# VH-VL binders against Regulator of G protein signaling loco (loco): the designs that were tried, part 3

Target 1, 177 residues: Regulator of G protein signaling loco (loco), of Drosophila melanogaster (Fruit fly) (q9vcx1r247to423)
Amino acid sequence: AALECRVIVGYLGTIEMPKQISHSSKLQTVRSCIRKLRQEKRQPTIVLMCITPDSLSLQSSSGGVLATYSSARLNFVSSSSESENRFFGLVTSAVHNTQIEEEYEPSAGSAAAAGHISISHSCHVFVIDTKLIEHAQHLQRAHEFRLQCTRDPISNLCLEFPNNSEYVVNLVRSMYT

## First folded at step 13 (VH-VL; from H1a with light chain S51Y)

Design J1
Fold by ESMFold2, fold request of step 16:
Structure J1 (fold): chain C 177 residues (1-177), chain A 123 residues (1-123), chain B 108 residues (1-108)
Amino acid sequence: as target 1 above (177 residues)
Amino acid sequence: QMQLVESGGGVVQPGRSLRLSCAASGFTFSDYYMHWVRQAPGKGLEWVAVIWYDGSNKHYADSVKGRFTITRDNSKNTLNLQMNSLRAEDTAVYYCARDSEYIFTDYGYMDVWGQGTMVTVSS
Amino acid sequence: SYVLTQPPSVSVAPGQTARITCGGNNIGSQSVHWYQQKPGQAPVLVVYDDYDRPSWIPERFSGSNSGNTATLTISRGEAGDEADYYCQVWDSSSDHVVFGGGTKLTVL
């Protein structure tokens, strides 16, 4: 009975970002990551993106979970630009404990001296395969992912096979922000 | 509103120095690579120099290397160009420009430009 | 040492389509950006990453890039489009930014 949105997207890759991203530069960061991975001409890996209030997950056609991001890790999502709507990026955050001395020199001074917290960001880039909007074209993919189409009553389009990145970006934003 | 404002241009004799300044506002200056681009009267655009977001690396066009120094002060949101040993061929409008890229070593495109400051080098 | 070659001028009648080329060896493997400059003004970005536009640039501006040629296309040209247009890439071998020589668009 849980609220769940599912979309078929092509995964292009992930870029690990070693520095913090300011709020005013998030959009430009996502655009840069999209540009980099698009320039590499990678073949997308088709995945099922499952969006629930608690997490966003990526699944293979065999049903295996490739990645899961709790809602607390979801930082930012955006498309590449106003004129190109096939690509989008998803930024996730992770909290790390990186203290090396934990096993050798316990701190008698405070518990904070036993751990050091750092935050890292990753940008995951996706592409929308617009050819799958036609019923005959997406039927094979729906069978492979064990999906049934959810028809939008207004557009009569299959929600699991979106025709642009803006739809997916808005789904993610609405679920988590 | 994002804005870049250049200053420090003027008329100088060959062999002298000038220092240009560019004041940034409306964005987080320390996130961005910054460029100087110049345009001689009636001529096209010529890239001059770039500085990384943290000042750790710089590159120069061959025409100015060894004479010009690009610097930045992230605490004051200021980009600077020290121009030494000026020549007549350095006469141009000098623009500062923000690069769109900061996460990779590749440069992107210049999405914000100042209105320029005129430098005239003549005897 | 990377060189971008643009025609020095292009003329079109009002309502017609202008095409401004930017030639470079294997430029199709580069990200090409385009700037418009009107007399006495700073350049403004009109197309980036070969074909993307800032939101304030009308869709009649478009770009393409393949092989040895990138092209800026301005459909339904109007007098307000008269300007100099520059293409630009980053040359990774020298870490230099490279501009084309510029193309003067005239709308008669």
Scores: ipSAE 0.006, ipTM 0.564, lowest interface PAE 10.4, mean pLDDT 83
Fold by OpenDDE, fold request of step 16:
Structure J1 (fold): chain C 177 residues (1-177), chain A 123 residues (1-123), chain B 108 residues (1-108)
Amino acid sequence: as target 1 above (177 residues)
Amino acid sequence: QMQLVESGGGVVQPGRSLRLSCAASGFTFSDYYMHWVRQAPGKGLEWVAVIWYDGSNKHYADSVKGRFTITRDNSKNTLNLQMNSLRAEDTAVYYCARDSEYIFTDYGYMDVWGQGTMVTVSS
Amino acid sequence: SYVLTQPPSVSVAPGQTARITCGGNNIGSQSVHWYQQKPGQAPVLVVYDDYDRPSWIPERFSGSNSGNTATLTISRGEAGDEADYYCQVWDSSSDHVVFGGGTKLTVL
């Protein structure tokens, strides 16, 4: 059974990228998305993030799967800023077959509707709930999500309730790097 | 490693024109909004203009609107400011600065600044 | 037009904490950025997005933003902190960038 990592995070939202993202601008893209959603003062939705070598999934407290992304769809992940590491963003890609319905003017031959493949990108923004760091504080939440806590022997913190996004970011990076 | 270098400053008479340039290096210039900011001697910072990453949109301060034109050449990594109908109150050090915003229409903070170029408008 | 108001000057003794305020209507709903400018030099970003800090800026520099006031806090003030400090926002109504009038910090 592939090692599964589970972490509780707050989901702020998803932003569709209005333009293509260059490799050199991925970090700036994530930061911009985080800033945008923070400015909107959205309340985070608590979700369970499940990470395997092959996929990342988001689940609700009811056990419903909200989203699933294969490793191939993961493009980039990063924390928010130099000093703030509670927020992090995940950029994913999707392939769309846009059948350009070329209005067949009758005259020219059946040029095969060359389906233009377009790639879209989305940025998903998350936040670490620092109020859930202590084991006593997240017992109820753990129960709601049917989680058994895994304690780190060094820090005595539960891996499912991290104190910052670094741990999660590193896990996700390992999926596509 | 990231650098902005302004040039084109000098002394001009009122009503004349001057063109400033800013050379960018160490980052993907075409990805960023760019600003001009000026500072009169002994005064505070005043925003002048912004241009979008692809030059599709521009905004100006009311004090320079209709007189100044901001442009960019992404192939040369250069930002320009054409200043026409110059006035004494336009006397200032002019800075080019990189905006942190990449994707959205909102403007962010300015994380990279040039050293500035002095413009003096005097009779 | 949106206006940011800063005190013209703030003085603090070495080792003490300096607080520079930036007032604006509902500024707490906006992202505030801070710049340091020493004599004869270009401005340097010291705080952005209300409280974030570049990694090369000392932890002594911090920011907060709430209600109608943003604050730059410089703990354990040093002579090297003497500079002009400017707050900055983006005004969505005009699509203009707005700077405060600046505050001269003196460490005496």
Scores: ipSAE 0.497, ipTM 0.823, lowest interface PAE 1.3, mean pLDDT 92
Fold by OpenDDE, look of step 13:
Structure J1 (fold): chain C 177 residues (1-177), chain A 123 residues (1-123), chain B 108 residues (1-108)
Amino acid sequence: as target 1 above (177 residues)
Amino acid sequence: QMQLVESGGGVVQPGRSLRLSCAASGFTFSDYYMHWVRQAPGKGLEWVAVIWYDGSNKHYADSVKGRFTITRDNSKNTLNLQMNSLRAEDTAVYYCARDSEYIFTDYGYMDVWGQGTMVTVSS
Amino acid sequence: SYVLTQPPSVSVAPGQTARITCGGNNIGSQSVHWYQQKPGQAPVLVVYDDYDRPSWIPERFSGSNSGNTATLTISRGEAGDEADYYCQVWDSSSDHVVFGGGTKLTVL
């Protein structure tokens, strides 16, 4: 298994989860996020997603790292639906130490500011660019990202330019499942 | 298996009250917006009310506003509709339905429906 | 109030394509959902978010939405497709859910 997988995807945006989401609701949450961002008619930003067993990173065409997530922060990934498989969402977790500055009235003793640990979740929404599936069509993009295409001998497609989100979803799931 | 089961329907006189209940199972009830939708005999679907997942917000159709109250008990996986001052025009099959949306303010599609309970308002 | 307009009835021969329209002001900017209802049964979701479909719904069912008209298309119509069909949207201005008047599809 390749130590690193690279795929070109469109980044639509990130939505912060407004509440705690149960495991049973994760799929629906992703679908809702995808729907929300699609309805806003956001233009996708083309990014390179680099997937290793330990981390997932997003990079711009200039080579700048936009984001990095450890495998431990990956919570859930899914495509939108079976009929619409261009979009997928990635849910990540973050731990926040909120020092509640309890305005201690001066008179009561040094009660140790009990740091409350809170966990937040974010959904990152991506889209597969179906216009970049053919090798001739994505040559320019590949060059911009300094990618060398890897052809799959079975599908005759380049691995870096997937034709659906299921391929990417499966790659990401392999990181934490 | 996701399921909604309505109950509480019956025959009542105009001006009386009736309380409908919907029992949810097979999914995390507390995560979802819930709707009541009704259908008069031989007529189309009419949206009645929606309640947010935590009960913090409610909306009603103009036709029932001030008369109907939608509530939920998440500890019992139950949706309710208190119907007061009932009119002949309220005669319908009442469906409870789950909204696909539960995190944003926009309502989505209704993907799970009960089989409905019949309410008849007649003198 | 926001209003959705459907034809009261549509008829098609078996094997032909049925098209049911749902008209609304700038409905193309909304997400349209479609339900099938057979006599004595609860509605069943057949198309959602304009064109998406539950996995248990046949591929013969498809949706489109643009301008002022959303359309449910049923290809290769079968007798079993005979039902009432309703379009539905959420109206952000009133914060109400709105159904169309329904269309009776007959397959003869």
Scores: ipSAE 0.454, ipTM 0.806, lowest interface PAE 1.4, mean pLDDT 91
Fold by ESMFold2, fold request of step 16:
Structure J1 (fold): chain C 177 residues (1-177), chain A 123 residues (1-123), chain B 108 residues (1-108)
Amino acid sequence: as target 1 above (177 residues)
Amino acid sequence: QMQLVESGGGVVQPGRSLRLSCAASGFTFSDYYMHWVRQAPGKGLEWVAVIWYDGSNKHYADSVKGRFTITRDNSKNTLNLQMNSLRAEDTAVYYCARDSEYIFTDYGYMDVWGQGTMVTVSS
Amino acid sequence: SYVLTQPPSVSVAPGQTARITCGGNNIGSQSVHWYQQKPGQAPVLVVYDDYDRPSWIPERFSGSNSGNTATLTISRGEAGDEADYYCQVWDSSSDHVVFGGGTKLTVL
């Protein structure tokens, strides 16, 4: 279990992007998605983000897997602008097959079907709960997720409860991109 | 350096028309919603109009609807305000401003402002 | 139409904390932005999305938004903070941007 990183983050929501956007526009897209979900004033759902070479997954405190994104689907990750470092967005891609013809049910032979492949993007928005930075403040949360905290000797912070979004963004980037 | 520069202000008589321009530089103009905001002497800020990044949609304050037209030319990085049937209450400094929102209809904050151009409507 | 209400003025002594309110029906469900305007100048963004600051704005500026009131807080007030301050939201029901009437901050 040498290449597994785990962090506690708050999940705010996911916005389905209707069309592909150029790589140069992805930062602005993430900023807009963060603003949209932040404006809704939602209470974040606390999840365990598990980052392995093969995938990134989100788990509930009960141990249930809420989502899994294979590494091939992880397109882009970024924090908000320099003015706020608690929020970040993770952009995933999905491949869709939009056309499939059905076989003739009354036993007659059918012509071959053609499929169409399209790619869509989703932006998943997360927040860092800075009230959980101190070890005493996050003990109950660590117990709920069955975590033993890993203390970083340089920062003296628990790696599983980071103090800013930049740490998580860099962690995801170093693992996949 | 992101910059907005308004021009076209001046003194005009009531009932006449005036056209304001705003030149944008230092950012991709066609990515952003744009606003006009005005401020009468000694008064507060009053929003005037917004235009979507591609010009496909526009909204106006009730005080100017039917008289003012907001337009943009993305090939020239310019925002314009055509002001018809001017009244004394249209006297103000007119600012152009960039909206921070890129994709959604929930307009954000105005993060880049011009220095304004003065319009005086007097008989 | 949606209305934002600000006090016309707020005065504080140097080094004291100024609190400028922006009242609106259920404003806590919206994102509130704050602008500083000094005489003869264009407005400048100081707080956005209730709490955030541009990187050049000192941490002395902070914001909160709950219920029917948003508040801009300026700790350790300085003469350089004297300005008019405006709150702003977007009213989705009318597709209008709405500004408060403005608050003149004096530091005496």
Scores: ipSAE 0.008, ipTM 0.601, lowest interface PAE 8.8, mean pLDDT 83

Design J1
Fold by ESMFold2, fold request of step 16:
Structure J1 (fold): chain C 177 residues (1-177), chain A 123 residues (1-123), chain B 108 residues (1-108)
Amino acid sequence: as target 1 above (177 residues)
Amino acid sequence: QMQLVESGGGVVQPGRSLRLSCAASGFTFSDYYMHWVRQAPGKGLEWVAVIWYDGSNKHYADSVKGRFTITRDNSKNTLNLQMNSLRAEDTAVYYCARDSEYIFTDYGYMDVWGQGTMVTVSS
Amino acid sequence: SYVLTQPPSVSVAPGQTARITCGGNNIGSQSVHWYQQKPGQAPVLVVYDDYDRPSWIPERFSGSNSGNTATLTISRGEAGDEADYYCQVWDSSSDHVVFGGGTKLTVL
């Protein structure tokens, strides 16, 4: 009865963006963030992404919750490009209303606070480790995260260890739209 | 359609100054890092300078530091290069180039280029 | 002062695959971008982030980057591919953009 999807992904990093993201620039924003973090050649941190109707959370193998984003703060999700399908980005928003930023204008809900409103955005970038697709390769990771694999009856692959970013992007979109 | 048009090139004597301009259209200029890149006749590409989307930061190639100043006017969608104490080695076609959107703290690759303006420094 | 080294020229027969190299110390940890420049024209971006292409660039242009060498590959070379090709990185330690010296591709 519970609607919860769990996937193992590699977390590359987060880019803070104090300007509001326009609808016309969302895809380019995600692509730019992915490009920047790939240029840094960062070592991914393997995390469990838990996707429920109310929130999306990231958990470590020790069980610690690294981040939780309520569904109201999930702004956009997309993969990198048609020719590279291992990377995706998730854009979240946060409302900030104390310090004067002067570079920002609210895009929605005027007069929601007693002072100046600043909306910031963060782009969180993830990678799919395709070496974990085969069952033998992901057994230790499944144990570490206390996962039981869910078999896709068509591909016979484990849904918790996806083979491309498009699957995860569609999963997030389906849950929240 | 995205376009960059350079102007202000010409023939000048060594030690003189020259100001180049680049007019941008077809995109939100104030969202982008901008570069100047030059190419001496028969030679390869040489990066000259970069300016951040808001003008808050600038970097220069060692060959032009202290002589060239990159600036931008986001209200007029223009990029400028003030070139002082010109030398024969500054003779080149100067290109204006667009880099990435401001969401990076760094910059990457240049996806839109102008056609260039020729600067000749000759006695 | 990071340096990118390209061969001065590469020649291929029509229909053959051209490979243009860009050498740099540990360039595999950098993101490499490639530009095509035809005589009298401005450079145009053909490959970025090692292996991605702008949507208007044919699939026969591709790239790779590992160790100390990045490579631009042009499959089924055509006379229209004759140009100078430049590799480029951003050197975050100096905040400088660095171009390679350029490679003249000739399709014989």
Scores: ipSAE 0.006, ipTM 0.528, lowest interface PAE 12.2, mean pLDDT 83
Fold by OpenDDE, fold request of step 16:
Structure J1 (fold): chain C 177 residues (1-177), chain A 123 residues (1-123), chain B 108 residues (1-108)
Amino acid sequence: as target 1 above (177 residues)
Amino acid sequence: QMQLVESGGGVVQPGRSLRLSCAASGFTFSDYYMHWVRQAPGKGLEWVAVIWYDGSNKHYADSVKGRFTITRDNSKNTLNLQMNSLRAEDTAVYYCARDSEYIFTDYGYMDVWGQGTMVTVSS
Amino acid sequence: SYVLTQPPSVSVAPGQTARITCGGNNIGSQSVHWYQQKPGQAPVLVVYDDYDRPSWIPERFSGSNSGNTATLTISRGEAGDEADYYCQVWDSSSDHVVFGGGTKLTVL
């Protein structure tokens, strides 16, 4: 059975990113996205993030799957800053086949409608709830998501309720690095 | 209509105890964080305490910590404030208020307020 | 402890714009909420999340928050706007709710 990691996080939203982001600008872009969504003062939606080597899924407390991303769609993940490490952004890609149905009249030779493949990028912003770090504090939330807590022997913290985004970021990075 | 109604206020001597109650109606009480806020005569608003929707977590102002206890009974749609070791400086109108937040642990704004109940601590 | 600072009083003529400030360290990074309190009444929410307002609150009421200052703006001030106004935030470091000292608005 593929090792599955489960983490409770708050989902703030998704921002569409420009199509061409240089590798050097990825971190800055994510930070900007995080800032933008924070400024919007959106209330986070609590979700369960399930991470396997092959996929990342977001689930609701009802058990419904909200989103699924294959590892191939994961492009970049980063925390907002060292000073504010509760927030992190996940950049995903999507491939769009725009079949330009050129209604060309049948007369001239079947020029194969060259489907233009376009790639879009989205930044998904999440937040760690630091108030749920202690086991006693997150018991109810764990129950709502039908989670059994796993204690880290070193930190004595529950893996499902991290104290910062670095743990999650590292988990996600391991999927595509 | 959403409503909060405080009760239990009165005149007490210093060192005595008093229990305030707040009855909620018109909304799902168990979904919301609840606050106590007080206002001394002629003074500003002072936050007193907050309790989570399920009572699992509580926070208090330093001025009342160790003396006051916030509780709730979701089956009865009631919020309570047990006030022990009362002092003259505890004299105030006490309001219960509903927090807007119900999903995340960050506290939001208070969108529903009670009419308040007066507590007077005097010799 | 986190502290919010408000002017004790603001006065404006009828029809003029009142601005009530709320100062706090990096308050722009927080969500600021505003309450109106008339004499003998409970506080009423007038602005929340820096700039949003309940539907029953007139459009004359607006809010902004940037840097170290949040501002409640009341355009076309009316006599009925006379009240005490309080700003409020949540301090994540202490898990306390914090109110400003309040501002008495006079429309004369």
Scores: ipSAE 0.181, ipTM 0.683, lowest interface PAE 2.6, mean pLDDT 91

## First folded at step 16 (VH-VL)

Design N2 (from J1 with heavy chain W52S)
Fold by ESMFold2, look of step 20:
Structure N2 (fold): chain C 177 residues (1-177), chain A 123 residues (1-123), chain B 108 residues (1-108)
Amino acid sequence: as target 1 above (177 residues)
Amino acid sequence: QMQLVESGGGVVQPGRSLRLSCAASGFTFSDYYMHWVRQAPGKGLEWVAVISYDGSNKHYADSVKGRFTITRDNSKNTLNLQMNSLRAEDTAVYYCARDSEYIFTDYGYMDVWGQGTMVTVSS
Amino acid sequence: SYVLTQPPSVSVAPGQTARITCGGNNIGSQSVHWYQQKPGQAPVLVVYDDYDRPSWIPERFSGSNSGNTATLTISRGEAGDEADYYCQVWDSSSDHVVFGGGTKLTVL
């Protein structure tokens, strides 16, 4: 497709947040999620993040799609801080139709009433593996994901293997906000 | 046990400054948003200020904006309130309060409180 | 700015149920928190997020929030429940914390 950006990132996890977060607290919320997941010292799952104008998707090395977020569900993206530039968080929303008193036992035919609409939020946390910056260091990973590297003419580095979280944050911001 | 202990209260003249401190113990201080809340004698609670866990975001009540500064030192487990240009209406007991560490709810509820320190602004 | 309105006082007999209201424009879209303050003491959180209780607060304290009214309910009122009660929200439009004016509960 004409506009598609692809980056290799490590997925650390997701924190579910059922209520809206205020604009002024979004950065603190992302930082809290990053801090919590870092303290758990989880092994990241290496994924391919594909960013297009209509969606952002996460894919495994086998080609399976692990998650897809339409552009309408992408609320906020930010890094952890200026001094820690390997981590970032992505906040997504979900809109669902919750059926009060009918969630577990459907028995009505065409007379079912439309349910209550609710909105929930999730913060997804990612990490950049800076060991993979140099082309020689990421060749095996590129093969696993069937990537042909795109050289940045300014930095002379591959765009699919960024050296910091701010590159990815700015890429997402440019695409959607 | 979780504990917050305020200090630095006293009697000051109008127009002068005072610095309050709050010492935290029994929990990981750097995981929490922190608040100052005040209560004038015989009156209700009035929120004063909040500071995020790393100090990067701060909010103030309109009555104190531009005069008070909230800060924290996570290496010393302390919260501070610098109060400048004090007025008679700033006379109150000042409480230090811990916000919830969890982001699964709206912000701004306070689950641990200090016993307060009295600030009296008069001549 | 956002305003929370509480009745100045509520009185109940021992063993009866007290209901303390907190009025606000569309308060049902906010998360409402409740504090107890006994004379000469700091406030204590008794209900948060409309309905939840800290683990150290008895089950006889409960909350509800719908439309323009949030309510703190204290079942089987005791003399030890005599206190001032404050509702509170975080107003997302101003990023300010707002307290109600307080309600004095008397248990006679």
Scores: ipSAE 0.000, ipTM 0.489, lowest interface PAE 13.3, mean pLDDT 82
Fold by OpenDDE, look of step 16:
Structure N2 (fold): chain C 177 residues (1-177), chain A 123 residues (1-123), chain B 108 residues (1-108)
Amino acid sequence: as target 1 above (177 residues)
Amino acid sequence: QMQLVESGGGVVQPGRSLRLSCAASGFTFSDYYMHWVRQAPGKGLEWVAVISYDGSNKHYADSVKGRFTITRDNSKNTLNLQMNSLRAEDTAVYYCARDSEYIFTDYGYMDVWGQGTMVTVSS
Amino acid sequence: SYVLTQPPSVSVAPGQTARITCGGNNIGSQSVHWYQQKPGQAPVLVVYDDYDRPSWIPERFSGSNSGNTATLTISRGEAGDEADYYCQVWDSSSDHVVFGGGTKLTVL
């Protein structure tokens, strides 16, 4: 059976990053994105995050796939801060081949339009619902998503309802790094 | 290890000019918005100006707009405040502060402060 | 212009809880930050984004923000907490940073 992790999380939004992100600035970038979306006081959309070796997907309660990211596109993941452990950000990358359609008339030498490869980054921000930690509290939500809870024998917590963002971050890191 | 050090304060007459500087160390200066905040003796904090990480965007309090100019030199890790047409009301300790915001144009909180430099405008 | 209103002073007995309010129109929709300033010193961030706290700030410091009032709460007040406290927001309408008038906390 293919290794799959499922967690219920709140989706706050996605921010397109205009700049190239250096490795050294990834953490700060994620924190900034989290902060931005928190400031907007958005209501989270509850989604099921499915984490497999090949891809990470987001699903709605209706079972519809909202987004799918191949493992190759997963760039970075981090929690907000040490003090605030409810929020985390996932950075995905996309490669764009900008074919400069130079409408130039084919007169002289076929200078091979060197396709400029551009990389874009998006930060997806999520939040853990700390009110849904106990099984009795998230039973309704589990039902809505047609989930059967898996109890961890050590913590006695349901794996699908994490109690902090670090748990999810570690899941993602363990799967793709 | 993050540090901001203001300099350039002093006593000047009304109508004169003064240039303040803030030296940054211990962090990637070019990644952060920077603020000037001032505090008149015995008064509260007053925001003065902000500059974006690359200097492309600047905003000023109404009280200093047209008289003060905020600039930065990322190659030298320095923030500057050119103060022209100084008034008695400009008398204050001037602080430079780092904005928490990294990417966006919205301003966050100020997590690193200098110790301030005193500017006195008196006849 | 957006205005933040703070009480000029708050007094608390040692070991008791101090609450400093910051009033503003619909301030609950904004992110509020708090600074502590002791005499002769620069301001120090104590609470940010309504309720978050720097790791070097004691857990006794907490924040809340709803409606038209943000509150800085200092539990188990001690003499070392005596300082001026300022709330701060960013006003998107004017693109200005706005500070409250400050509150002097006295621990008596």
Scores: ipSAE 0.226, ipTM 0.738, lowest interface PAE 2.6, mean pLDDT 90

